# Ledger of designs, part 17: VH-VL binders against UPF0166 protein aq_448

Target 1, 96 residues: UPF0166 protein aq_448, of Aquifex aeolicus (o66756)
Amino acid sequence: MKEVLMRIYSSKEENLEDYINKLFEGGIRGAVVLQGIAGFGKGREFHSEEIEVLSYELPVVIEVVEDREKLLNFLKENRETFKNCYITFERVKVWE
Below, E stands for the ipSAE of ESMFold2; O stands for the ipSAE of OpenDDE; V2 stands for 0.75 times the mean of E and O plus 0.25 times the DockQ between their complexes.

## First folded at step 5 (VH-VL)

Design b44 (from a4 with heavy chain Y102S F104W W105F S106G G107E P109Y; framework fv_gevokizumab)
Fold by ESMFold2-Fast, scan of step 5:
Structure b44 (fold): chain C 96 residues (1-96), chain A 123 residues (1-123), chain B 107 residues (1-107)
Amino acid sequence: as target 1 above (96 residues)
Amino acid sequence: QVQLQESGPGLVKPSQTLSLTCSFSGFSLSTSGVGVGWIRQPSGKGLEWLAHIDWDDDKSYNPSLKSRLTISKDTSKNQVSLKITSVTAADTAVYFCARSYSDWFGEYYFDYWGQGTLVTVSS
Amino acid sequence: DIQMTQSTSSLSASVGDRVTITCRASQSISSYLSWYQQKPGKAVKLLIYDASSLQSGVPSRFSGSGSGTDYTLTISSLQQEDFATYFCQQSYSYPWTFGQGTKLEIK
């Protein structure tokens, strides 16, 4: 089984619920949402944990570990949902 | 200069195994995103995709024919082979091999094709 | 399986005409569509990929458009060498499937 880690970079202002629902519907084993405490993107606007109480602009990352072929098929089937997302992939070794 | 050339037996008897070879040059099957597929076309009819093999040895088969198909590659010889078992008259067609590209979203398109090799199944 | 239907199996046209060939998928294929040209005795040629991207070396008179289920190949000014059979292909869902082909014939 070849496993990969996929990270979908987003913010709370985006439709996070839609991404999670698609992953669930696609039979992905699991997804974890991590919330950033500081960061800036292409807009170069700095965001920090101090602001999160008042703002949903802090970055979030959706992490998925799944079989490579299953994940690529999932993304292909849901291309319209994910085509404009910033997504990275990394090969991982699962402790078995 | 990308080139692909099919070779096959020309004639094969019903119930036998058909073996086809695609010899290529001008690219490597070790290149990320590159693959080779097999497509056939019966006389006067449309195109039917049969099988595909990617740079990382991922194999895909048309489900209607999967039990009869085996695709393999020999990277050192720059060849991809396809075997079709238990052939019948319905397998009479021109067989093409073609190079493909795939991105992270799984799109496959065939950018260079061989000339095709005619296989006739008859007694 | 996704069915790919080209609206006609044969189309007659004259040199200089604007020609459109249409392809409809039985479900949305999110622009995972390619167009191919086939001439008798010659290798099949890729014209368009990703619904609207022109393959390197293909004349600019060819263009592709569409989204969802409906896609079109357009030849803006038909040339003598364009009389051929044209196929669409979806790569959205396995198994990958082709349209039945549209033979472009001289009028």
Scores: ipSAE 0.015, ipTM 0.642, lowest interface PAE 7.3, mean pLDDT 84

Design b45 (from a4 with heavy chain S100I Y102T D103V F104W W105F S106G G107E Y108L P109S; framework fv_gevokizumab)
Fold by ESMFold2-Fast, scan of step 5:
Parts: C-alpha cells; sequence; structure tokens
Structure b45 (fold): chain C 96 residues (1-96), chain A 123 residues (1-123), chain B 107 residues (1-107)
C-alpha cells in the first residue's frame, strides 16, 4: 500500500553480487546499480579515474522501488547480509 | 518525558461522527521515524489498530474501516486527530493513541501509549 | 489479514512461577512481533519488540523468543506486579493485528 525507493549504499564491490542475489531471491521486482563516477567528501579527495568500471573505491548505490512492508520484511530476513550497509527510504509516487 | 493523552466526547449517538484528539508532549512529529497511531479496544475484547500518521504526513488506515476514518495532525499544537463517521454500537470501545517507534530496519512498534478514553455509542 | 492467536485467554499462576505465553501467526511474520502488557488503569506498556529484544526499562525476567509463525513471551520468576493482560502484535503486514490477549491471574 505504500511504494518506497530504497537505496543501499556500499563501497564494497566484493559484496555487490551477494546483495543482488539476495534481492532476486527475495522476490524484489527489480534493482538498479549505480556507481559513483566522481566525488569528494570530508577528506576533499577527488575520485574519477575509472569511469565505466565497478570500483570498490567509489560508492555503489543499489536502488529498488517496491512496497514498503515487503522491503522491511526482506531486510529483516537478511539482517546479516545488510547490517553494515547505509540504507535510506524515500516515499515515491509512481507516474500512471 | 513522553506522554500522550486522548480526549473524546464520552457519548455519541448512532449515525453521528466521532471525533478524537490525541495531545502529546516529549517528542515532535517532525522527527524522522516517529508517528502516532490509534488503537481501540471494545469491552472484554482485543486491540484493533485503526490508523496512523507519520512524521512526513503519510497516512495508513485499517482497510476494514478505511471509508469511515480520517486521521490528521496539527504539528504546532502537538496533536493528532481521528474522525470516525456513521458510528454504531460496534464502535463502543476504549480508544488509545500511541507513538509509533521505528527500531532497526524501520520496524514499527507502539512504544508509549495514552491512558485511553472510553467512547459509548448509544441513543 | 494475518490472524494472531494466543493459545489461551487466561492463565492462573503464583508469584515465583515461570510463566509462558504463546502466540501464533496465520503466516510467517519473520519476527516482526511485539509483546505488550496492559494493567487496569495504566497505560499499555511495550515489553518486547522484534520478537526477542527487551524494551529499555523492562525487567530482565521478561524475554521473548520464536520465529516464523510461533512466538513465546516468558516471565522467568513472576512478581506481584506482573498480573496483567499480555498481547502480541505483528507489524509484518498491514493491517497490523493483535492477539486476543492472555490474562494472567492469581492462582
Amino acid sequence: as target 1 above (96 residues)
Amino acid sequence: QVQLQESGPGLVKPSQTLSLTCSFSGFSLSTSGVGVGWIRQPSGKGLEWLAHIDWDDDKSYNPSLKSRLTISKDTSKNQVSLKITSVTAADTAVYFCARIYTVWFGELSFDYWGQGTLVTVSS
Amino acid sequence: DIQMTQSTSSLSASVGDRVTITCRASQSISSYLSWYQQKPGKAVKLLIYDASSLQSGVPSRFSGSGSGTDYTLTISSLQQEDFATYFCQQSYSYPWTFGQGTKLEIK
């Protein structure tokens, strides 16, 4: 009854395949992986060297749009897999 | 200290609209992850969740009652209100408001409750 | 809707007893389960959330366990102030539903 956009933040390329497999096994409709191409933060270091390659040195974001209750249940069932991820939720309106 | 207090009419006639107000202190509905819900309990029976409203003004209603329920908030007054239209004797119950607490992974539970207010529907 | 059933509507016990209250969901709720205590004239109190996590300020004699469809609240050594009605609640799916309650009475 409520659709949400869930973003899973991770800089660990090593875990990406496991995250995607869990989402697929959990019956989630779909997931899109976005890789940061360039960025800087508190350290002010600019990162942009490997534009089109997965890099554990640049942020990776997995975006999912799904029913809120289904996503919360999925995360609870997979606590160990996602416990070190930074995860955000945003309520979204789907265009008709 | 977190406190919630319900207020209502006590007695309502069949077919009228029941209006309930929850007044709270010790927290703000502007805080992410916080909401306020309404639960009722008929005499000698179990608890029934009715509706809740979240910090972002998102509203959820029990589907069996949805057509009769309207929940709203007044953040400046620290109040949440619930209206139930076309009441019948089946709506006679103690009505509670409670804070929705989000714990780990966004899981929701009711961590602080008001004392409840009795509403009797009778002619 | 997910139906929550507590195995009994009432239990009689004595101070010092180990008391177990059981709750069953009509389908798996993946530990999205809370336990509440209701005393006459007092606000309802959250005891356990996430099936087994003790709410801050709740005495350690209370514990929760279970997974899937079957959940249990245990009071390891019953105290006088524990005579109350206990409810389970699922937050796995809307509408959120409660068990019918188990009234813990003096034997």
Scores: ipSAE 0.013, ipTM 0.660, lowest interface PAE 7.4, mean pLDDT 83

Design b46 (from a4 with heavy chain R99H Y102T D103L F104W W105F S106G G107E Y108S P109Y; framework fv_gevokizumab)
Fold by ESMFold2-Fast, scan of step 5:
Structure b46 (fold): chain C 96 residues (1-96), chain A 123 residues (1-123), chain B 107 residues (1-107)
Amino acid sequence: as target 1 above (96 residues)
Amino acid sequence: QVQLQESGPGLVKPSQTLSLTCSFSGFSLSTSGVGVGWIRQPSGKGLEWLAHIDWDDDKSYNPSLKSRLTISKDTSKNQVSLKITSVTAADTAVYFCAHSYTLWFGESYFDYWGQGTLVTVSS
Amino acid sequence: DIQMTQSTSSLSASVGDRVTITCRASQSISSYLSWYQQKPGKAVKLLIYDASSLQSGVPSRFSGSGSGTDYTLTISSLQQEDFATYFCQQSYSYPWTFGQGTKLEIK
């Protein structure tokens, strides 16, 4: 099987539920949300937050591991939902 | 300048194994998104996809023929090979290999094809 | 398996005609659709990928459209060199499948 790790980067927590619902409705087998706790981006502006509190200015990352073909179909069908997200892909091997 | 050239035996007897080689140039099968597929066409009929191998050595086979098909690559020779076991008259066709490209936000498509090699299965 | 059906196996036209070739999938393929041209004695040529994207080097008179299950290849002004057999192909799911082909013939 061709498995890929997809990471969806967003700083807008209010959109997170929509992203997760789309992934669930698309039959994606699982998604995990990770919260950044410090960082800086293009502007070189440092952002940090109390470790126990979610910040809209820190990266939120949704990680998905799925069959490549299924994931391509999902993204094509949901172009509008994810158009403002920064998305990366990495080929992975999954232990069966 | 992407080029692919098929080579095969021309004539094989029923029950034998058919071995086909695709020799290519102008691309690397290590490039992300790149693959090579095999497609066949019996005389006067349509195209049938057989097998595909990609840059990550992931192999895909047509389920109707899967038990008889083996696709492999030899990166040092720039070749992709296909073996079909236990051939019958139904395997008589022109066999094509083709370069494929896979879009992350789209499909896989065959953008450059070889000229095809005719294989006849008969006694 | 997804079945690809082209509405006709042959079509007659004259140079200068607007020609439309249609392809229907047995289920939605989300625009995972390519069109190919095959001429006797020549390599098969990709015309359109991703339902509507024109392959580099292909004349602009060729265009693709459609979504879901229904797709169309259009030749806006037929040229002599366009008489050929045209195939659609889905790559939405394995096995990848082709339509039966539409042979475009001189009227």
Scores: ipSAE 0.015, ipTM 0.661, lowest interface PAE 7.1, mean pLDDT 84

Design b47 (from a4 with heavy chain S100T Y101D D103L F104W W105F S106G G107E Y108G P109Y; framework fv_gevokizumab)
Fold by ESMFold2-Fast, scan of step 5:
Structure b47 (fold): chain C 96 residues (1-96), chain A 123 residues (1-123), chain B 107 residues (1-107)
Amino acid sequence: as target 1 above (96 residues)
Amino acid sequence: QVQLQESGPGLVKPSQTLSLTCSFSGFSLSTSGVGVGWIRQPSGKGLEWLAHIDWDDDKSYNPSLKSRLTISKDTSKNQVSLKITSVTAADTAVYFCARTDYLWFGEGYFDYWGQGTLVTVSS
Amino acid sequence: DIQMTQSTSSLSASVGDRVTITCRASQSISSYLSWYQQKPGKAVKLLIYDASSLQSGVPSRFSGSGSGTDYTLTISSLQQEDFATYFCQQSYSYPWTFGQGTKLEIK
């Protein structure tokens, strides 16, 4: 069994519910949504003091740890949903 | 320029171990997203995937042949090797190595191929 | 294992023809399909990956289409150098499997 950490980066919270629903329906063991505290992009500025007002503009990261083949098959089956996402993967060791 | 070149014994006797080497240039197997696989083609027949190894040293084998196959890499020499044990006449084929380009872990398409090396299994 | 069927083993055509080669998977492969060209004495060449993406350096007359289980490779205006054997391959599931090939021959 090989496990990977997948991070789905989203800059638009309007898609977040669809991503989470697909992960749940696909039998993924768990997903954690992380919100940036502060950040910036070209021509835009984010501050921690503004997070309650500007949360929709800050990066949101969905983290999933799952078996590599199961996750790959999930993404293939839901290709249209995730085709425009910025997604990264890392090999991880899960302590039992 | 990406190039791959197979080398093998040409002739192997039944029951022996076949050893193949793929030497490549123009890329590194330590680069994220790349791998090298082995494919064979018996005379007049189609292509059969055998095994692949990726940048992360993750190895995959065709289940029909898994017990006979061992794939390994030597990143410092830019080489990938395949061993097939207990060969029979059914293993007579042209053997290719090819680079895999990954969209996401394991999606695999072979973007550059070696020219192939013929291996004949006979007494 | 996923079986890849190229029901046409040989196809005859003339230079300038529009040629279509078909490939069917035994189950849905979600467009994880590649097309390859093989000529005697030459290295196998990737033409199309991800069902419809043209490999760098491949002439624009080649195109791929399809989804689910049915896929096609189209050559819009056949050239002399296109007479070859064409293979499809699924990378959806291990083991990766190829079609048996379609040999494109001069009419």
Scores: ipSAE 0.033, ipTM 0.691, lowest interface PAE 6.1, mean pLDDT 83

Design b48 (framework fv_gevokizumab)
Fold by ESMFold2-Fast, scan of step 5:
Structure b48 (fold): chain C 96 residues (1-96), chain A 121 residues (1-121), chain B 107 residues (1-107)
Amino acid sequence: as target 1 above (96 residues)
Amino acid sequence: QVQLQESGPGLVKPSQTLSLTCSFSGFSLSTSGVGVGWIRQPSGKGLEWLAHIDWDDDKSYNPSLKSRLTISKDTSKNQVSLKITSVTAADTAVYFCARSGLWFGEYFDYWGQGTLVTVSS
Amino acid sequence: DIQMTQSTSSLSASVGDRVTITCRASQSISSYLSWYQQKPGKAVKLLIYDASSLQSGVPSRFSGSGSGTDYTLTISSLQQEDFATYFCQQSYSYPWTFGQGTKLEIK
């Protein structure tokens, strides 16, 4: 088993339920959602709780640890759902 | 410019171990997202993917051949090696190495010229 | 393993022709398909990745299309240097698999 940590970056909170539902339906064993409080990304638009008054998009990060081949197949089957996300991978060791 | 070149023994006897080396320039296997794969082609036949190694030393093998294959890298020498144990006439082919990209080495953007290996007594 | 089948092993064409080469996967591969060109004595060249994305440095007369199980490489206005063997490859599932190749020959 080769384990990887996948982080899915999105600036759109409204898509979060769709992402989570797809991960669950795909048999992914777990996902953790982390919400940022400030950040900027492609286009360099800055989003912050301190700047905008209850009408903004904040960075969302979904973290998944899963077998590399299973995760590759999941992403390919769900290409359209995740096409606008910035996705990174890094190898991890999982303690038994 | 990116360049890859294969080297091998040319002729190897049945039951022996075949050792191949890929030497490259124009990129580094210390660069995130970069990998090198091995593909072979028997005379008059199609391409068969064998193995892949990436910048972080993660290795993937064709399941049909996995027990016979070992891929390794020497990042300081810009080389990737492949060993195939217990060779038979079915292993006679041109062997290519190629640079791969993306998360899992999904395509090969630059290839070597290939080296012919004949398995014969 | 996913089996990749190209509809013909050889095609004859003339310079200036519009040429279509087809590739079928044994199951849906969600556009994870690449096309390669192989000429005798030269390195294999990547032409198209992700079914329709043109590789940098490849002439615009090459294009890819398709989805699901059926994919096509098109060469508009065939040039002399385009006579070669063309292979499709799926990268949807390990192991990566290639089509048997389509040799494009002078008519």
Scores: ipSAE 0.015, ipTM 0.674, lowest interface PAE 7.0, mean pLDDT 84

Design b49 (framework fv_gevokizumab)
Fold by ESMFold2-Fast, scan of step 5:
Structure b49 (fold): chain C 96 residues (1-96), chain A 122 residues (1-122), chain B 107 residues (1-107)
Amino acid sequence: as target 1 above (96 residues)
Amino acid sequence: QVQLQESGPGLVKPSQTLSLTCSFSGFSLSTSGVGVGWIRQPSGKGLEWLAHIDWDDDKSYNPSLKSRLTISKDTSKNQVSLKITSVTAADTAVYFCAHRGELWFGSYFDYWGQGTLVTVSS
Amino acid sequence: DIQMTQSTSSLSASVGDRVTITCRASQSISSYLSWYQQKPGKAVKLLIYDASSLQSGVPSRFSGSGSGTDYTLTISSLQQEDFATYFCQQSYSYPWTFGQGTKLEIK
């Protein structure tokens, strides 16, 4: 079917639990949360942190693999919850 | 700024394949959240959505016509095409193409072409 | 399929009137509803999207409201150029469906 990888980018970890709960309630098969551990941006300041606790200083990304139409309908129904998130999609093929 | 123009054969014989082209300007079909759809209107009747294609080449078809419809895009030419196989008199209509807006926080046809009349007759 | 029903197929009004056109969906469409205007010989024009958002360039006398299954297009003070056919459309689920249209005629 048309499987896609959706990434939800958030700068505010305080919203993470709400995002995860909405995805679960929407019947999404699964989601994984990734925490940045190093990076640099516009200011060119390098940031690095060991993976031992979840950090509010680095970006959080929620990754979901699901059918495209199901994700679009999910986002439409939860428009207010996700309206300020940066969201990307990429077509993927799932290997069993 | 955004403009769409349909072109078609005008007259098609029953059982033949109808091919329609939508040529557009003012936007790119590679822009995220953008798509182009086809809608038709028989004389004196309402609007019927046929198909759409999105920036990521995802295609959707009206289930009542799905087996007869093929939508495709040529991003380099700024064109979207629709083919309808095995046409009958019931396919006589004005055919419109339209720009589909944002898919994440709304979905609508914000700019339409003028329409092209297709008559199916022997 | 979601059925879109407009309460009347034709409506007569005079310039200056407040006109209301209604649209009912057979199930909740979460405000994914658009209103279109069609004049003879002209391209179809989007007036309202997401139930209540006015399209850029559309006169402020047009407004949309509603939620769930019931939606309304209002023209606060009808102008001569507003005599046209108006369609509602849901984009909540496929196939996308339109109402049958309401033709606004000179009284």
Scores: ipSAE 0.016, ipTM 0.666, lowest interface PAE 7.0, mean pLDDT 83

Design b50 (framework fv_gevokizumab; at its last fold request DockQ between E and O 0.07; V2 from the best seeds 0.00; counts 0 for: pae E 4.3 > 2, placed apart)
Fold by ESMFold2, look of step 6:
Order: sequence, then structure tokens, then C-alpha cells
Structure b50 (fold): chain C 96 residues (1-96), chain A 122 residues (1-122), chain B 107 residues (1-107)
Amino acid sequence: as target 1 above (96 residues)
Amino acid sequence: QVQLQESGPGLVKPSQTLSLTCSFSGFSLSTSGVGVGWIRQPSGKGLEWLAHIDWDDDKSYNPSLKSRLTISKDTSKNQVSLKITSVTAADTAVYFCARIPYGEWLGYFDYWGQGTLVTVSS
Amino acid sequence: DIQMTQSTSSLSASVGDRVTITCRASQSISSYLSWYQQKPGKAVKLLIYDASSLQSGVPSRFSGSGSGTDYTLTISSLQQEDFATYFCQQSYSYPWTFGQGTKLEIK
């Protein structure tokens, strides 16, 4: 009944495949990977599609919409995978 | 500057309802992920978690006290309230409120109030 | 309920000492562990969250380590202002519980 949007901020070179595999294997309803065309994080190193021709350093966001309790339990069970991720949460209403 | 301050009755009689208010500044409960919780410490004893309420109005209570506890928030006033019904001398303690930067997701308290003493005495 | 045990209720140390405070959970808590400092008349202060992450504004002489059921708080070179009571807390399972505390006293 209580649905949450989780966003995981990452890059193509980070552990993206592992994140997606864990989400899938953990029974998460679904995940969408959105690719950013430019961005920077705490290191303030700028990345963009026009600059990153030889690497997977482009910014990505993994979006998940899930039941609050299911997502909480998932994150507890996968602590080591996600403990250092930059993650945000928002309350949402889902049209079924 | 994150600050929290507890307000309570000081003295309450047995069987009455204890009402506590946490007033805070420097953050809002409209901020995703944030929560506020209550912890108490009887004189010379350890800390006991009582309850917390998260930004999305999710509430959690210590099971040993759940039937007597009610937590609520007023986001527009930056306040969180806790009520404890049917108090006894065992409820005499210093009561703290504290911010939980990621609510129940991580469950740690990064800023605490100074605490308010509540004494239950007839 | 997960019981958090700090087997040492008090210890004495001198300025400059390396001090280690231990905390044991009655079951694995997967690094959902935080450390707090309490001084009389002052607000409780968070030192360490997620077992090993240093809270902003806390001196680097404080560190946390451990996993599973066994966790430690280390003060690498004790300062005058570090004499206080230290609590661990788990947030893996409700009810969230605290250790009984370890009082660090002047030797």
C-alpha cells in the first residue's frame, strides 16, 4: 500500500551489472536504468557523452518503484552491495 | 544548524497520560528519508528506544510499550509528539528526541535534544 | 529482541592512551551499528554510524570496526574531552536497542 521510488545514482563503470542482478534476483518489481548525458558527483569531476568516448563513466540513475517494506528488507539483505551507494527515496502513488 | 528541543510536563501523576513535544529546526519532515524518534533514560540506567515517525508518516513503536504509545507529527510546525498512557513510576526518565537522517532505512540518530526530565509521582 | 552487550561498564585511562570499547550483539546485525557519546548536561553525540563511518565533525581519532556480532570503538589517542559514557546501538531489527554503556574515566 505504501509505495516508494528509490533512485540509485551510479555510473556505467561502477558496479551497475551487480546492482541490476541483485535487484532482479531479490524479486524487486522492476528497475529502469536511465543514462545521464552529463553530470558530476562529490569528486566534482565532470562527465559528459561528448567527453567519455573511451570509458563507462557516464552518469546513470537506477529507478525502482516498490512496496516500502519489501524494499527495506531487500536493502537489509543486500547491505554489502548497496552500503556505499548514493540513494534517494520518495513517496509515490502507483496507478495500477 | 540542526537543533531539537523536548518539552514536557516535568511532573505527572500515575495513571495519567504523559505528553511530550519535540520542536526542531534546521530540517523538515517533508524531506525524503528523514525521521524523528524518542529515546528515554531512567536515572542511572541505559537508553531505551520508544518510537519514531518517518517523513512518509510511517510509524514504529517499541513492542514492549506499543499499547501505551502514540507518535504523531505536525510538519507545518516542525513538531513531533509522543503520548504515553497509564504512566507509572517506571516511566520516570529523561526523554530525548533525535533526528534519524534516513529513518528506519538505516536507523541511527545524528542529532539529539538536551532531554527533558519527567517524574511520575503521586 | 537483539541484546547489545558492553561487557565493560567502566574503564580508566590516561590522556594519550589508545582505548578500545567493545560491543556484542546477541545475533548478527550486518553492520547496522552506531556509537554515541554521552556527557552529563550535554546532548548525546553520534560518533560512528554503519559500524565504521565517521560522523561529520567528529575527530579522526575515533574509529569503528567489526561485523556480524562483534563491534569496537577505538580512540587512538585519548583527549581530555573524551571522558564520557559510550553507547552502541543496533538498528537491524525492532526494537532498536542500546548497549548498557561504558564509562571512560580518568586514571
Scores: ipSAE 0.248, ipTM 0.763, lowest interface PAE 3.8, mean pLDDT 86
Fold by ESMFold2-Fast, scan of step 5:
Structure b50 (fold): chain C 96 residues (1-96), chain A 122 residues (1-122), chain B 107 residues (1-107)
Amino acid sequence: as target 1 above (96 residues)
Amino acid sequence: QVQLQESGPGLVKPSQTLSLTCSFSGFSLSTSGVGVGWIRQPSGKGLEWLAHIDWDDDKSYNPSLKSRLTISKDTSKNQVSLKITSVTAADTAVYFCARIPYGEWLGYFDYWGQGTLVTVSS
Amino acid sequence: DIQMTQSTSSLSASVGDRVTITCRASQSISSYLSWYQQKPGKAVKLLIYDASSLQSGVPSRFSGSGSGTDYTLTISSLQQEDFATYFCQQSYSYPWTFGQGTKLEIK
């Protein structure tokens, strides 16, 4: 009942097909892949592996609009597949 | 220094509405990812999750209690309230409120109130 | 609904013992499991979250392990203050459910 925009951020471009296949198999209505052109992240100066990936790698972003509960259940079922991704949910209103 | 404290009527008659309030300090429900939930425990029995509400005003209810539950928040007062309609003896329990630090993704309760006993009797 | 079964409702032990408490889910819950401690008439305390993460302020003698359907809480060397009832809880799917509890008693 509640529509959300889910963004899946990943610097692992080689895993993209697996992410898309899981979304398709999970009955998600659709997914769009966007690629970042330039960027950097907060905390880059501390040089942890996660910070380096976020700051130096250009992210690929998978955007999905779907029911919130369906997406939460999907992610929990596929925890291992998406464990290295940064994922956000944003409330949206969708017109026909 | 997270603290939560329940307050309620103590005694309620069958068929009436039970109203509970959770007052808290040391955190805000305006913080992204944070929620507050209600759990109850009948004497000598286990714990039952009832409902929770998060920073985004998203509400979740235990389906077994159907439309009897209403959860609400007052972020400015640091309070979360729960109403249970049409109470019966089966609703006699200690009622706890507790903080959910990382929302429904991990779904655990890190700090709990001391609990308030509610007895439903005629 | 996912049922959480703690097969041992009561367990007797002595101070210094290594104690294990088990929790089994009716289906895989992908490590979305927490452990709580309750002493008679008192508030519940979180011990472990996300199956194996120790809550801040909880003594290191407590640890959690497991995956899929089977999870264990271990107390490596039981202390007097550890005699309590222990509950597991799953948050994999709604409704969130608790085990029936395992009461740890003095032997």
Scores: ipSAE 0.239, ipTM 0.764, lowest interface PAE 4.2, mean pLDDT 85
Fold by OpenDDE, fold request of step 23:
Structure b50 (fold): chain C 96 residues (1-96), chain A 122 residues (1-122), chain B 107 residues (1-107)
Amino acid sequence: as target 1 above (96 residues)
Amino acid sequence: QVQLQESGPGLVKPSQTLSLTCSFSGFSLSTSGVGVGWIRQPSGKGLEWLAHIDWDDDKSYNPSLKSRLTISKDTSKNQVSLKITSVTAADTAVYFCARIPYGEWLGYFDYWGQGTLVTVSS
Amino acid sequence: DIQMTQSTSSLSASVGDRVTITCRASQSISSYLSWYQQKPGKAVKLLIYDASSLQSGVPSRFSGSGSGTDYTLTISSLQQEDFATYFCQQSYSYPWTFGQGTKLEIK
């Protein structure tokens, strides 16, 4: 198996549309956007629904399962778009 | 145009520290996903992975040699350095540095230097 | 450690021949397998990565296949410049390890 689970961590909801569009245009098989209720990241700032008036700073995770080479090439071609994101990869087995 | 070039002392005495430098061009270790590694090859033998370092200063070492290896990078100079302490005749080999385009995620070397011969002899 | 074993250390062939070199891992490496070409006095050249992906600039006569523990490098029609030593490498787990090499010589 060559698939991996890619997670894109972000705290700016305004970038989500661009991220999803890039993934779609890049031919990525699928993506799911998850919104956290609380969290912290770079800068050690804590974000939660109680603190954020419009919830724009709440943690967001985009999950993608795709061929590892395809994802790496995608990120290489879109480095500027995702430069401020925290991205992780995990090996996965796909059943279909 | 990606290029790598190894630099070493050529000759090292036993028990001394071997210092190697990899100078590269055509890419930067400030680029996410990029790494540089060291591989060696004794004469007439196979290849042995030693260590590599990536854009995020993450270092990986061959466990059999970890205690003697130190890898570092100078991004501003486009250089990666490797130190091997307490060398013996078994460390005589051609030493290569090579680029890892996608770090440890795929773990292949797409561009190699021509190598530098290091002989350990008293 | 994962041991990489190439079935043949030396292989003789003629120009135009179809050549296959096999590489077996001591355990499954999930296609984290690369093939390299080495010639004396020249930099090692990447041929195949991720088991079957052809490196940019490498002639299409080179191809890689396999899964699990068994992998194959194929040269569909051997050319004069293809006589060299070929190595496989796994990057599934540390330490990364190489096969012992297969020297392809002129028959």
Scores: ipSAE 0.111, ipTM 0.798, lowest interface PAE 2.9, mean pLDDT 91
ESMFold2 (binder alone), look of step 6: mean pLDDT 92; pTM 0.944
OpenDDE, look of step 6: ipSAE 0.107; ipTM 0.793
ESMFold2, fold request of step 23: ipSAE 0.157, 0.247, 0.201; ipTM 0.763, 0.777, 0.751
ESMFold2 (binder alone), fold request of step 23: mean pLDDT 92, 92, 92; pTM 0.944, 0.946, 0.945
OpenDDE, fold request of step 23: ipSAE 0.036, 0.069; ipTM 0.762, 0.784

